# VHH binders against Probable tetraacyldisaccharide 4'-kinase, mitochondrial (LPXK), part 7

Target 1, 363 residues: Probable tetraacyldisaccharide 4'-kinase, mitochondrial (LPXK), of Arabidopsis thaliana (Mouse-ear cress) (q8lea0)
Amino acid sequence: IASSLYGVALQIRRSLYRYSLLQKHRLPVPVISVGNLSWGGNGKTPMVEYISQFLVDSGLTPLILTRGYAGGDEVKMLERHLRGGPVKIGVGANRAATAALFLDKYGCVDSSSLRSFFDLHERAQVWTISEKIGCIILDDGMQHWSLSRDLEIVMLNGLNPWGNGHLMPHGPLREPLLALERADVAVVHHVDLITKQSLRDIENMIQGFKKSIPIFYSKMVPKYLFDVKNARSHVALEALRCASVLCVSAIGSADAFVKSIEMTGAHYVDRLDFSDHHLFEAEDVETMSRRAKGLEHKSNCKPIIVVTEKDYDRDPEILKCLDSYTVLVLCSELQITPILETDVDSFNYTLMKALAAKFYVSS

## First folded at step 1 (VHH)

Design o07 (framework vhh_ozoralizumab_d1)
Fold by ESMFold2-Fast, scan of step 1:
Structure o07 (fold): chain B 363 residues (1-363), chain A 126 residues (1-126)
Amino acid sequence: as target 1 above (363 residues)
Amino acid sequence: EVQLVESGGGLVQPGGSLRLSCAASGFTFSSYGMYWVRQAPGKGLEWVSEISYSGSSTKYPDSVKGRFTISRDNAKNTLYLQMNSLRPEDTAVYYCARGYPDEIWSGYSETPMDVRGQGTLVTVSS
């Protein structure tokens, strides 16, 4: 085991060195990249989580690589959701170096074992693989052009696919256009919250930049709520039925969040939107409290304050300062939506086909 | 309350140097990419420089590349712009701006600007 791990470490260092001269690095396990085409609310973090859980359920241990420090709301949310499971999370600006460190520590599944896994998967048979790393997921891998990927997925927010309200006019090259050119797959997020015409316009735009790119569709499905004072509590969505709700968020797609709350059957819904990634301070809590009191007066019913998981994970303690009100966190999961000739099975097949392609050599 | 406060602007002769500072408060500075943008009289906003959350990556447009250097001190929640070999066309109000931590960054794409400061005036004239 010791000699095997030593051999893998040397092979990884040799691989990175070999391809540095070719301006391309290839890692010893399959690599899936999840990037964004639009700014905020695009489903990137939920998609990384979906892929990691799919891989675990399939018998492969994933390593998620992200550039953010432990302290960013997205990293904290992933850590909270994946804590106690087999998924590894590596944080660092140099993702190749972070990958090498984790591969040295945990080891990786050898190519013959991975080929056996894919052979069993094609036979629809269950496989159990070791805790050694079998797949790498790059969170926003588009900034690392030298890293080889086996599948490049780009996410876009169907409610705001181009993010124009927050962008400066800048440059003849747009990163979203480069993303489409490099993408193997595009995913339209929040597809359930947009019109058929809007979806058609998005599809036409995507195919206008890259003909014949596969397009998949996703949505967030609310599952339950929990109280900020007890993160282990489970509150059924029915608790919001006929209630007065104040939606508070500092995320990239407040519209999607508010629509999700409206769909629970809440009687009166008000909203207070903060800028994406905004850290709540005491004066913000006072603003929330004043807004809630105003809503209470208008509805003649004490409102429930609902926040997103990212808001909770950013600073759970500040939300407890709203002690005059019930504050709940909305917990949702990404699901692939069956549209046209695509569904969850075809998406999962696309993931497995990309992973398998790294190990198949046609005679 | 998120605040960005720029300082260090002033009148300087062509070929001179200035160092701009931006004091950040009300958010976890070390978790965000940061930008310097400028607005010349009668013109729109122009991207000047960008830096990753860790400071490991920086980007510049050709107009300032080799002359301007962006840096940050995460322990002090401060962003800097060192401007050398200043030209009359560099005359503008300079703004410190916050980006999102997970935005795609190339220096040639549309760069998201979430919050900006009040600005500091830089005048380059003889």
Scores: ipSAE 0.000, ipTM 0.117, lowest interface PAE 19.4, mean pLDDT 76

Design o08 (framework vhh_ozoralizumab_d1)
Fold by ESMFold2-Fast, scan of step 1:
Structure o08 (fold): chain B 363 residues (1-363), chain A 125 residues (1-125)
Amino acid sequence: as target 1 above (363 residues)
Amino acid sequence: EVQLVESGGGLVQPGGSLRLSCAASGFTFSNYWMYWVRQAPGKGLEWVSEIKSGGSETKYPDSVKGRFTISRDNAKNTLYLQMNSLRPEDTAVYYCATEYSGLDFYSTDSGFDYRGQGTLVTVSS
């Protein structure tokens, strides 16, 4: 019989932590982890932002911990969105070290005060936000074995839930399934872009591995646009109504982006997909211009070029080189979708209840 | 910027040999476990081998044990996989990955994917 326990490095490390052979780093405030079960387009970074804003709106200051590698477009996007607010963002491969640095610099809310916060929030009473760190959000698991979590959320891309659309039930690489086993909450992302049967299949698989796990559903909702030449001024989504649009993106979820544009009521939609995190260069700008000119001829209307926020934050300047066309950035927010017995209120309740659990012994 | 660049793949006949290389940059290579993983057409990822940071410990699944040998050169920040007695079933894209990128290895759009583009190995006559 196969001795898979010793044959998989990730399982061995997990086993060592579980058997208390390696000590996990425990932080003085609640820790939420947002991880992946599947390939890209899973909504991880939007979910991190959603949770951080929810906590701020509830009166608790979060610290987001992320790696900051591979172009850093996600980090730049979070910094642009959260700039000037109370949210702290720590960048570094060593989550424990980065957390220690920020906790030392900004301080943290003590356990007694956190208990009071959760008590007041449960009673729907007003709470004044502290500048001290009250919660830590891990932007996935570069060091998933080194920090203890109070809540583990796993994101699934509804369009490709099992990476390449294939499960690995008997393979030695079972980390996605092991992540699900450890998860407290599963979230199916892009639920509005998949069939009802596909969703049911995903739900059945999740419940098959962990029958009692809560499943929530999310989607990206376009909110506004902005011109790359004037990022401070919002452009209404209606600007795309009846327009000819060329969707340009270098992201993992190009299909979701294109479908979002189609839902704005654009008359003609064409697309130009680049590899995830591709840095646009002069040759790419030429390609975009040629594709836009072709669309102009085909649609008999001067097209608008629309890019994603990640593309903009990766290199805003290169996009300004498309002087012959209007270039807009699509700004979307993650929204919890009401499906079956779940909605945004039940999701938020689940978050707060889980974080409060360590301060209250259930009767 | 963390990068992993695989090379050495190609077409080989059954029973043949290939040596894969992975050039690593952007992190302290000598401090991390390294892995070889593969993905056959239409299938999921499969773990092929692992090596401890100092090279003192290696592990293999039964499917490749005795045929494949993982090694590393920390001075050159390079990982190797020597593949002998290749079979048609070994046909796959081979990727190197780090312990540092364990969970993220399974997510390709987070901006922190430390798996390279891979190198194709085709075992066919």
Scores: ipSAE 0.000, ipTM 0.121, lowest interface PAE 18.1, mean pLDDT 76

Design o09 (framework vhh_ozoralizumab_d1)
Fold by ESMFold2-Fast, scan of step 1:
Structure o09 (fold): chain B 363 residues (1-363), chain A 125 residues (1-125)
Amino acid sequence: as target 1 above (363 residues)
Amino acid sequence: EVQLVESGGGLVQPGGSLRLSCAASGFTFSSYEMYWVRQAPGKGLEWVSEISSSGSTIKYPDSVKGRFTISRDNAKNTLYLQMNSLRPEDTAVYYCARHGRYSYDWLGTPYFDYRGQGTLVTVSS
């Protein structure tokens, strides 16, 4: 089929880049790529945001490069979270061309200044955030080989690490796992939602393809909720404790979202899953209302409807049509989890070391 | 419901011309910047042209500059692309797209929140 033929063509293209037969673009600042091996729920966008915030906290202005059209809800979410800060977001299928436009507009931090900043033997305590770009983050860079990178991070969804895609509908995703050999770091996401045995099996599989690859662990930490009718509202997670909740989502991994709600201490949890990126319509709102009515009768308590940030950012207005119920948006942040001698400090050190290494080959 | 419907594609010989049209509905067309973007077989989306809401600001990449002309008729809610001196490498599905407002930096690459179904342009002898 078309998907199978595309997969073969993609492997040929990757082989050409792997053997340095196709030209790669090299940018004047460090480049970090965040990609995934499995579809949906792998933490890619939250990781891009984590890295961008880490870079800002370190005194560098990051430029996030993303494709844009498919998954515009992720761009809207990043813009909502990062608005008012120094982070730049570039949207376009050709990441190299987008980078060139932003570098032309804002300039870049010179290599000697970056080298001094990352030199741990020099106390660079006075580093003010500049409009000049100091680092680039590729959103889904694993699938875009024409741009050189200094660090390749691959995200795996711990709840479904091998995924289910058109290219490989059965068994582990063997070809994407072979692509893991290109990765510098692997991150197992939703590690708090899987068993220790499942985690060990994932680790063994990753190491089977690249024995010395560093493995880090992450989870989504719910922070607060807000009402769709008042996006400035701040509703504590305790509002869900002992409540009746209907989880509504159109995302790649509804299981993680539902489990997060269950962990808040909600008494009754029901779910209504729509396909990833589904744009809600009036008929869907009626289906949600009907499901909420059913849960209300079963729980003998008026339910709260909870949606994801991506659902909200995709179309905030349609969710306001659920007039009969309170509709809340769950806001979560990615957190590096301390497991097996790895933690947030060792992960951040890996990022800083990769950024510093750029200056030894940039002549 | 936002709708963008392209027309005017077809088979044309190298050096020939085609005029594409896009009928917009479901939004205030005169308030939005509009794009033409294309996708050649086996390739990603490529920006072709950009026009401001009033039509006063127009941009093209070097690959089509001097050969393609974007225009709009706000009274008719219609976007146009006049393509001249067509080359085999112009073969692609051409999409009409509405300017998105969710990117932090509007001077980045052109971005859009809606596109049409596209119209196929084949340049071949």
Scores: ipSAE 0.000, ipTM 0.102, lowest interface PAE 21.2, mean pLDDT 77

Design o10 (framework vhh_ozoralizumab_d1)
Fold by ESMFold2-Fast, scan of step 1:
Structure o10 (fold): chain B 363 residues (1-363), chain A 126 residues (1-126)
Amino acid sequence: as target 1 above (363 residues)
Amino acid sequence: EVQLVESGGGLVQPGGSLRLSCAASGFTFSTYAMYWVRQAPGKGLEWVSEISGSGGSTKYPDSVKGRFTISRDNAKNTLYLQMNSLRPEDTAVYYCAKVSYRDTSYGLFKTYFDSRGQGTLVTVSS
């Protein structure tokens, strides 16, 4: 409990000093990086959550390290989903410093115990989860080279993998596509929403930069909805069947969100797109209300407003101001899609094999 | 380049009230949780209050719960602390603090700070 701030600050300085002596801040436990080459809609945060849950289910306590510097909505979503469980979440721009503090506070699983764990997991044996950190997951680690990593995963938005081929700010790319050469694994997200030809083009482009890179495929699967005024009550997806829906979002892939709603069997779907990470204000709520009234007139049916989890977690209170309409939050989960010769089992095997390799590199 | 400037401190009698303000600049104020922390003479820093970026959630230690209220005005990039029923033991330098990083792993909030202001002195005496 953080009642003494000076003691915490002194602990930070001591931990940072200790770990600053390490070249490239190489850490005592395996490190997985999940990154992307473009902003928004690539499945990065859902993939971080997928990996963290996989590790917990396998008996390892993960530490998620996330920036938290520019946006708090992804962090709030992870906190809401993972609260009360064994997953550790560290928020800070300096991943190495945050890692040092968590490792000092919680400790880490020793190398011999981790070797034993991987041996048991390979034989499908039960492992008792330790409170000590056994693996670190970097959210957006591809852009941050201060920490050595054992596995680099790059996420690509299948709907807009390259944008216009330009770097930020003149395009959605954050760095040149040649950075793909540093990736160990590529994951094409929203694979269910693109054509077979589009997917082939993406695969060819990826392999053009790194010929032997494994490519996996993922999608977001809607699981349930909840009302912004009653977050404890799950609403079945069938509530949207034959309904008139207004999709409101301020995310990087509004197209994926809208397509997901269309696939629920909604009768009429309208959309109101805001810029990624836009914080809703009173004027926006008025715009939403006017758009909903317009849809009500066109469809001759009272519409349901549906927002994303990121929009809800960014500011749940502002959404309650839409009290004339039912406002639901769409809750989705990342799923590895079986395509070609890849599936969940081969993806999970790739993760475990990469993590195990850290303990067998000594001579 | 984060700057936090506190104001509103002063001398007040026991049972009195004060409202502290903190003007924030150099970061996107509405996306960060903010804190009030204090340091009494001869003692370490003590957490006094926490507020989420949206203002939707607040937390207090038992020592000030029911007496102090934290609030924020995101349009003005300003943080406030309303202090009521002040006691001599509330005498301290009060600091506005920005979250550097936090640990939310076990359902309890533990925070690490990278920035705090110069502070504003609150003296509660007759």
Scores: ipSAE 0.000, ipTM 0.251, lowest interface PAE 11.8, mean pLDDT 78

Design o11 (framework vhh_ozoralizumab_d1)
Fold by ESMFold2-Fast, scan of step 1:
Structure o11 (fold): chain B 363 residues (1-363), chain A 126 residues (1-126)
Amino acid sequence: as target 1 above (363 residues)
Amino acid sequence: EVQLVESGGGLVQPGGSLRLSCAASGFTFSSYWMYWVRQAPGKGLEWVSEINTGGSSTKYPDSVKGRFTISRDNAKNTLYLQMNSLRPEDTAVYYCAKDSTLYEYFGEGSEYFQHRGQGTLVTVSS
């Protein structure tokens, strides 16, 4: 075992050394990084998923590289959504080493084929998806500089873009000046949930650090629900209409989740917020049951408990312990919102243009 | 509050030697692991060397191993990098860094460093 582990470590080091020596911290395929200025609620994981699906739809097989901490709920959600498709997911603290392993196992699309793909706009429709890796997406790449980026995207939570306002540096904020200076694109998430004035203030702040940075806008769009006891069965959003709903979540943006439920037309909405990444325990289930009982008394009907996908993926079994109530999981997708001159088409164009630039010494 | 000031950079011919210094202030220098990282023009950061609190343990990537030596003087709050047998590919801005998070393992490349100095330019050219 010790010998086998040592052999794997040597193989990783040899592969990483080879790529480092030949590429000088540059991988043979384009690299997109999706980072954030603060922890939680910023749309980072949904954006990684959006980009991966866009690349697949365009004819390229992406490799997602992620650290995989915080109970693995984000990794489990990505795997559940992307299962059966061509997307590869590599989990590990050392993204460069993980990339080397996957590139060795699956291979990569050669540079001349990639150049042809990006050069020939008209022939994109005849491009066939290869099992070989054509693009790498870094989840939280701002913290890892060992891999060269072709595009750096920074996500901001529109409801709370700066989590720490204290003079003393306490909080989940990274280096905002450095992050924005290195960013090629900024995306303000949850724009449908903030005022026009708040959005203007965020835009002014971003431009204060980097004047010419493109700013795009995104939101989460509810698509369907599923029952925790039957995850394969689709439940229409209309199931919540005129219902009494208890929103339970342990995520970074509980306000966004609750507002989404309120917009379904639910008659009574109550909420129970836990800290981001909190693992539900038996005592939490008891608290949920008591809260639901209270709402049942007030509304004179049994409430539906609704949780987020991350809460479900973190521990689906504990949610089944609420067997006296219907427990549904809200499934949402990230959507680029058309604001000012920007929309989904201009965002997608920005992605492709940045990736194509890797292969051309432009004038 | 935390300040790291690098010095000693300059123009040197291939095969030459250069010694970099980093003056640290605003924290208890002897309590932190210290690092040298570099950034070549148009490239990302590359980890060059690391040293433990007491100076008894050092690590280097294969690209500089045997040519570069990291050392520290805790009495003077100063970090050093002795560079020998310099090559054109060593041309970069060199930064002194300390890790403010739980230790992140470094591979062949470089990792994010919360506190980094202004840097000192090293140009290896004939």
Scores: ipSAE 0.000, ipTM 0.100, lowest interface PAE 18.0, mean pLDDT 77

Design q01 (framework vhh_6qgx_2)
Fold by ESMFold2-Fast, scan of step 1:
Structure q01 (fold): chain B 363 residues (1-363), chain A 126 residues (1-126)
Amino acid sequence: as target 1 above (363 residues)
Amino acid sequence: QVQLVESGGGLVQAGGSLRLSCAASGRTFSSYAMAWFRRAPGKEREFVAAISWSGGSTFYTDSVKGRFTISRDHAKNTVSLQMNSLRPEDTAVYYCAAGPSYYGEDYTLASEYDYWGQGTRVTVSA
């Protein structure tokens, strides 16, 4: 078929789903969607991980559904972090089909057992986890209109909330703003890296578009580093204090990464930014080496090269080729930040309330 | 009236190079991600490369990484694909696409793109 016919068919299908003219597929367990309104660095994947860990801690086995990107660096990172636990990860463009396959293979928690779970949680009593799937998390669900969800969370990058460096509408911003109407919750990410005035401007824009939407706040907290030659190593953040550091990354939020390194107390910080999802090649390694030698000359001490977890998981072997330097991977966790009357407890309550509502639709 | 028009396709021998261009008319796509997809005879449409609205982020399928380079020229309202070290398996019709990817980071899904060109043929001989 011609590409123009494909485009027309796709737009018709999107319009039918968008205006609810086609029935959306409903899954037998609660569904949480995590999407974004801004380019890269919005905290989407860290939030998916946070929710999955929260559900496991609460006694529910989650299934994460993701489209996957070529190379699968986000999937590899999630697999590395969640290995040994009960979390299931399904990769595929057709989320409903992937969900069906996993539900057939692993089974799902029945409605009566889920009702008991929420009753016990309401009473603050203990619950034991089942190996059967009890909740589904959609990574980037905002664009999958054919799959019904019980909670829609939208992530905003506080450093670049509108994808153009401005909070004021410049060019066509209608699509991101319209997505706010579909969201149940907004989360401002990197809240610790922006000014109070910038945060207020973001809040005013969100509430100006959807007055009643709950707003939560998150940040990435560096925890430790590990050596690319030994993924089991644990290097304290203090190792970077007073050091010369070259930040190398191929991610959507290089500014946040560099700021995190600066906050460790490193004395000299240089950076080398590659495009998001870029796979490092031999020429890139040579560029990194040349940049590191330049930093060594300027600082009069041998620099440490620091990369992100996504860079490591994309291709850990290429990074070992920088054998003349110490190469460390920065490991960070998403944390809900207490601002005003919102905190971790109120965010977690919002998640549980949305999940519980699934069982009262037919009551 | 919005159109994407591809050009630069043709016949080339293995190891050779071609530069594909996509010109947009009827509006600017300064706030849109742009991508290249290809379809070989008897196969489904495959992602090749994408570039973010700012030009700051580029994405490639594994089989073309290091060989292909995507770029954009905001002033000319064009996106280009420089294809080096071409292989017979790169033979396909190449399509330019534009669309809002504001809500996700997955540039590899054809369903994310609302505007498509008619395609330009690339044939790589052994």
Scores: ipSAE 0.000, ipTM 0.117, lowest interface PAE 20.6, mean pLDDT 78

Design q02 (framework vhh_6qgx_2)
Fold by ESMFold2-Fast, scan of step 1:
Structure q02 (fold): chain B 363 residues (1-363), chain A 127 residues (1-127)
Amino acid sequence: as target 1 above (363 residues)
Amino acid sequence: QVQLVESGGGLVQAGGSLRLSCAASGRTFSSYAMAWFRRAPGKEREFVAAISWSGGSTFYTDSVKGRFTISRDHAKNTVSLQMNSLRPEDTAVYYCAADLDEYWGSTYVRPDEYDYWGQGTRVTVSA
C-alpha cells in the first residue's frame, strides 16, 4: 500500500518532467541510466561495471554517478574493482551537483571530438582514450529525473522479477511497472538460472507494457576466488570441486550465489543466508563457525567458507576472525547471454547507437 | 565557501596518543578522498594517511603504519586521525586535505592533487 502511494508520487513527478514543468539538466556528454523495477538481485551494479569497462575499451572515460549510501558495500566493491583504471565515481543524492564537480575538475570531451569518435567507430578505426569525461553512467537514475538521459536500461532479476510475484505497485517494487514505458532496453538477469517457461512469462509481461522494447539477457560468471587474508591471492574455481562448501551471504540474491557454487562441482553445499546489507557481528561469526562444524560432521570433510564480494567489501576484517577455516571470496562478472536475436554485439551496438544519437540528432 | 577545520592538536610526551579531527563544511564531501599531511619545521609537506571517499581503502606512509589509524564518518562529514605511540619525529603541523577521488593510488600521496586544505593544527611531541 505504501508502494501504491509511492507509485502515484512517481507518476506525478514524471509527468511534471515530461511536460517540462520541472527543468531537466542536460549534461555536455552522453548519459546512460541503469535502473531496476524491483529491489535486490537484479544485476544493476554489475551492469554499471560492464558498461564502464565497455566504454573504457571503446576509448571513452566514464563517470559513474551513484546516490551511494555512506560506507555502502556495492560502492566499495566498484571502488575495489575500478581502482587503478580511468573510471571515476561520484557519490551524492544530487547527481547534477556531483556531475558539475567532476566536470569542473576533469573536463569533458567536446562535442566535435565525440562526433569524430563515433565516425571513427562506424569506420572500425581505433580511438585513443582521454582523461576527460566522455560519458556518464547513472546508477539508479530513475530517482534522479532532474538529469536528462540518452539511454534508459532497466534490470530485472530473472529469479524474482516482480518482487514476491506481485505485478501491481506492491511489495518491494521501487517503481510501478508502468515505469517500464520509460525504458529503452530491458535486461533479464540470471537468465541461466531460470526455466524457459519462466523466461517466456517475463518476456510476455515486458512486451505487454512496451511491445517494441529490446530485451537482452545476462548472467553472472564466476571467474576466480581470493582468500580473505590476502586480497591479492588468486584461487582457481577448481579449488571448490568435490569440496564441502558453506555459502555465507547477506545479499539480495542468495539463491543465485548458492547455485553458482553448486555449478563449480562442489560435493556438499550448505548455506547461511542473512538479510540484504546485514553487517556481520561477532555473534554472526560464531553462528558461521557452528554451521561449518555441523557441515564438517555431516560431510566428514573440513568445509571451505565462501562469501560474496559485497560481504567482503562491507567488512573484510570481521571475516578474518574465521581463522579456523579457509574463507574465500567468489569473484564474478556480468556477461551478456546470446538468446534469440540478441547477443553481446547487438547489446554493445545499442549502447554505441544511443551515445552517437546525442551528437547526430538536433536538440 | 568550502572549509576544512582541524582540531585535536597539542603537546604530548613521546609514547603518548592524540586524536586529530577534521570537519568539512560548505558543501558535500561524500565524493571526496580525505588525507592528512604534515610539515615539520624547515621541511616540506609530506603525506601521512589517506582514506577513499567510500572508506574502503586506506593508505599510510611507512613511518606511521601500525601507529596511526585514519577513519571517516560520512554522516558527520568528518575525518579523524588516531595517533598512537607518538615519537619526537612526528612533531609537525598537521593538515587535513580533500580532493575528488581519482581512483589512482599515486594521487593520494601528492599534495598538489588536493583542492581543499585546512589551516593546520600543531602537534608537538616532547622527548
Scores: ipSAE 0.000, ipTM 0.381, lowest interface PAE 14.4, mean pLDDT 79

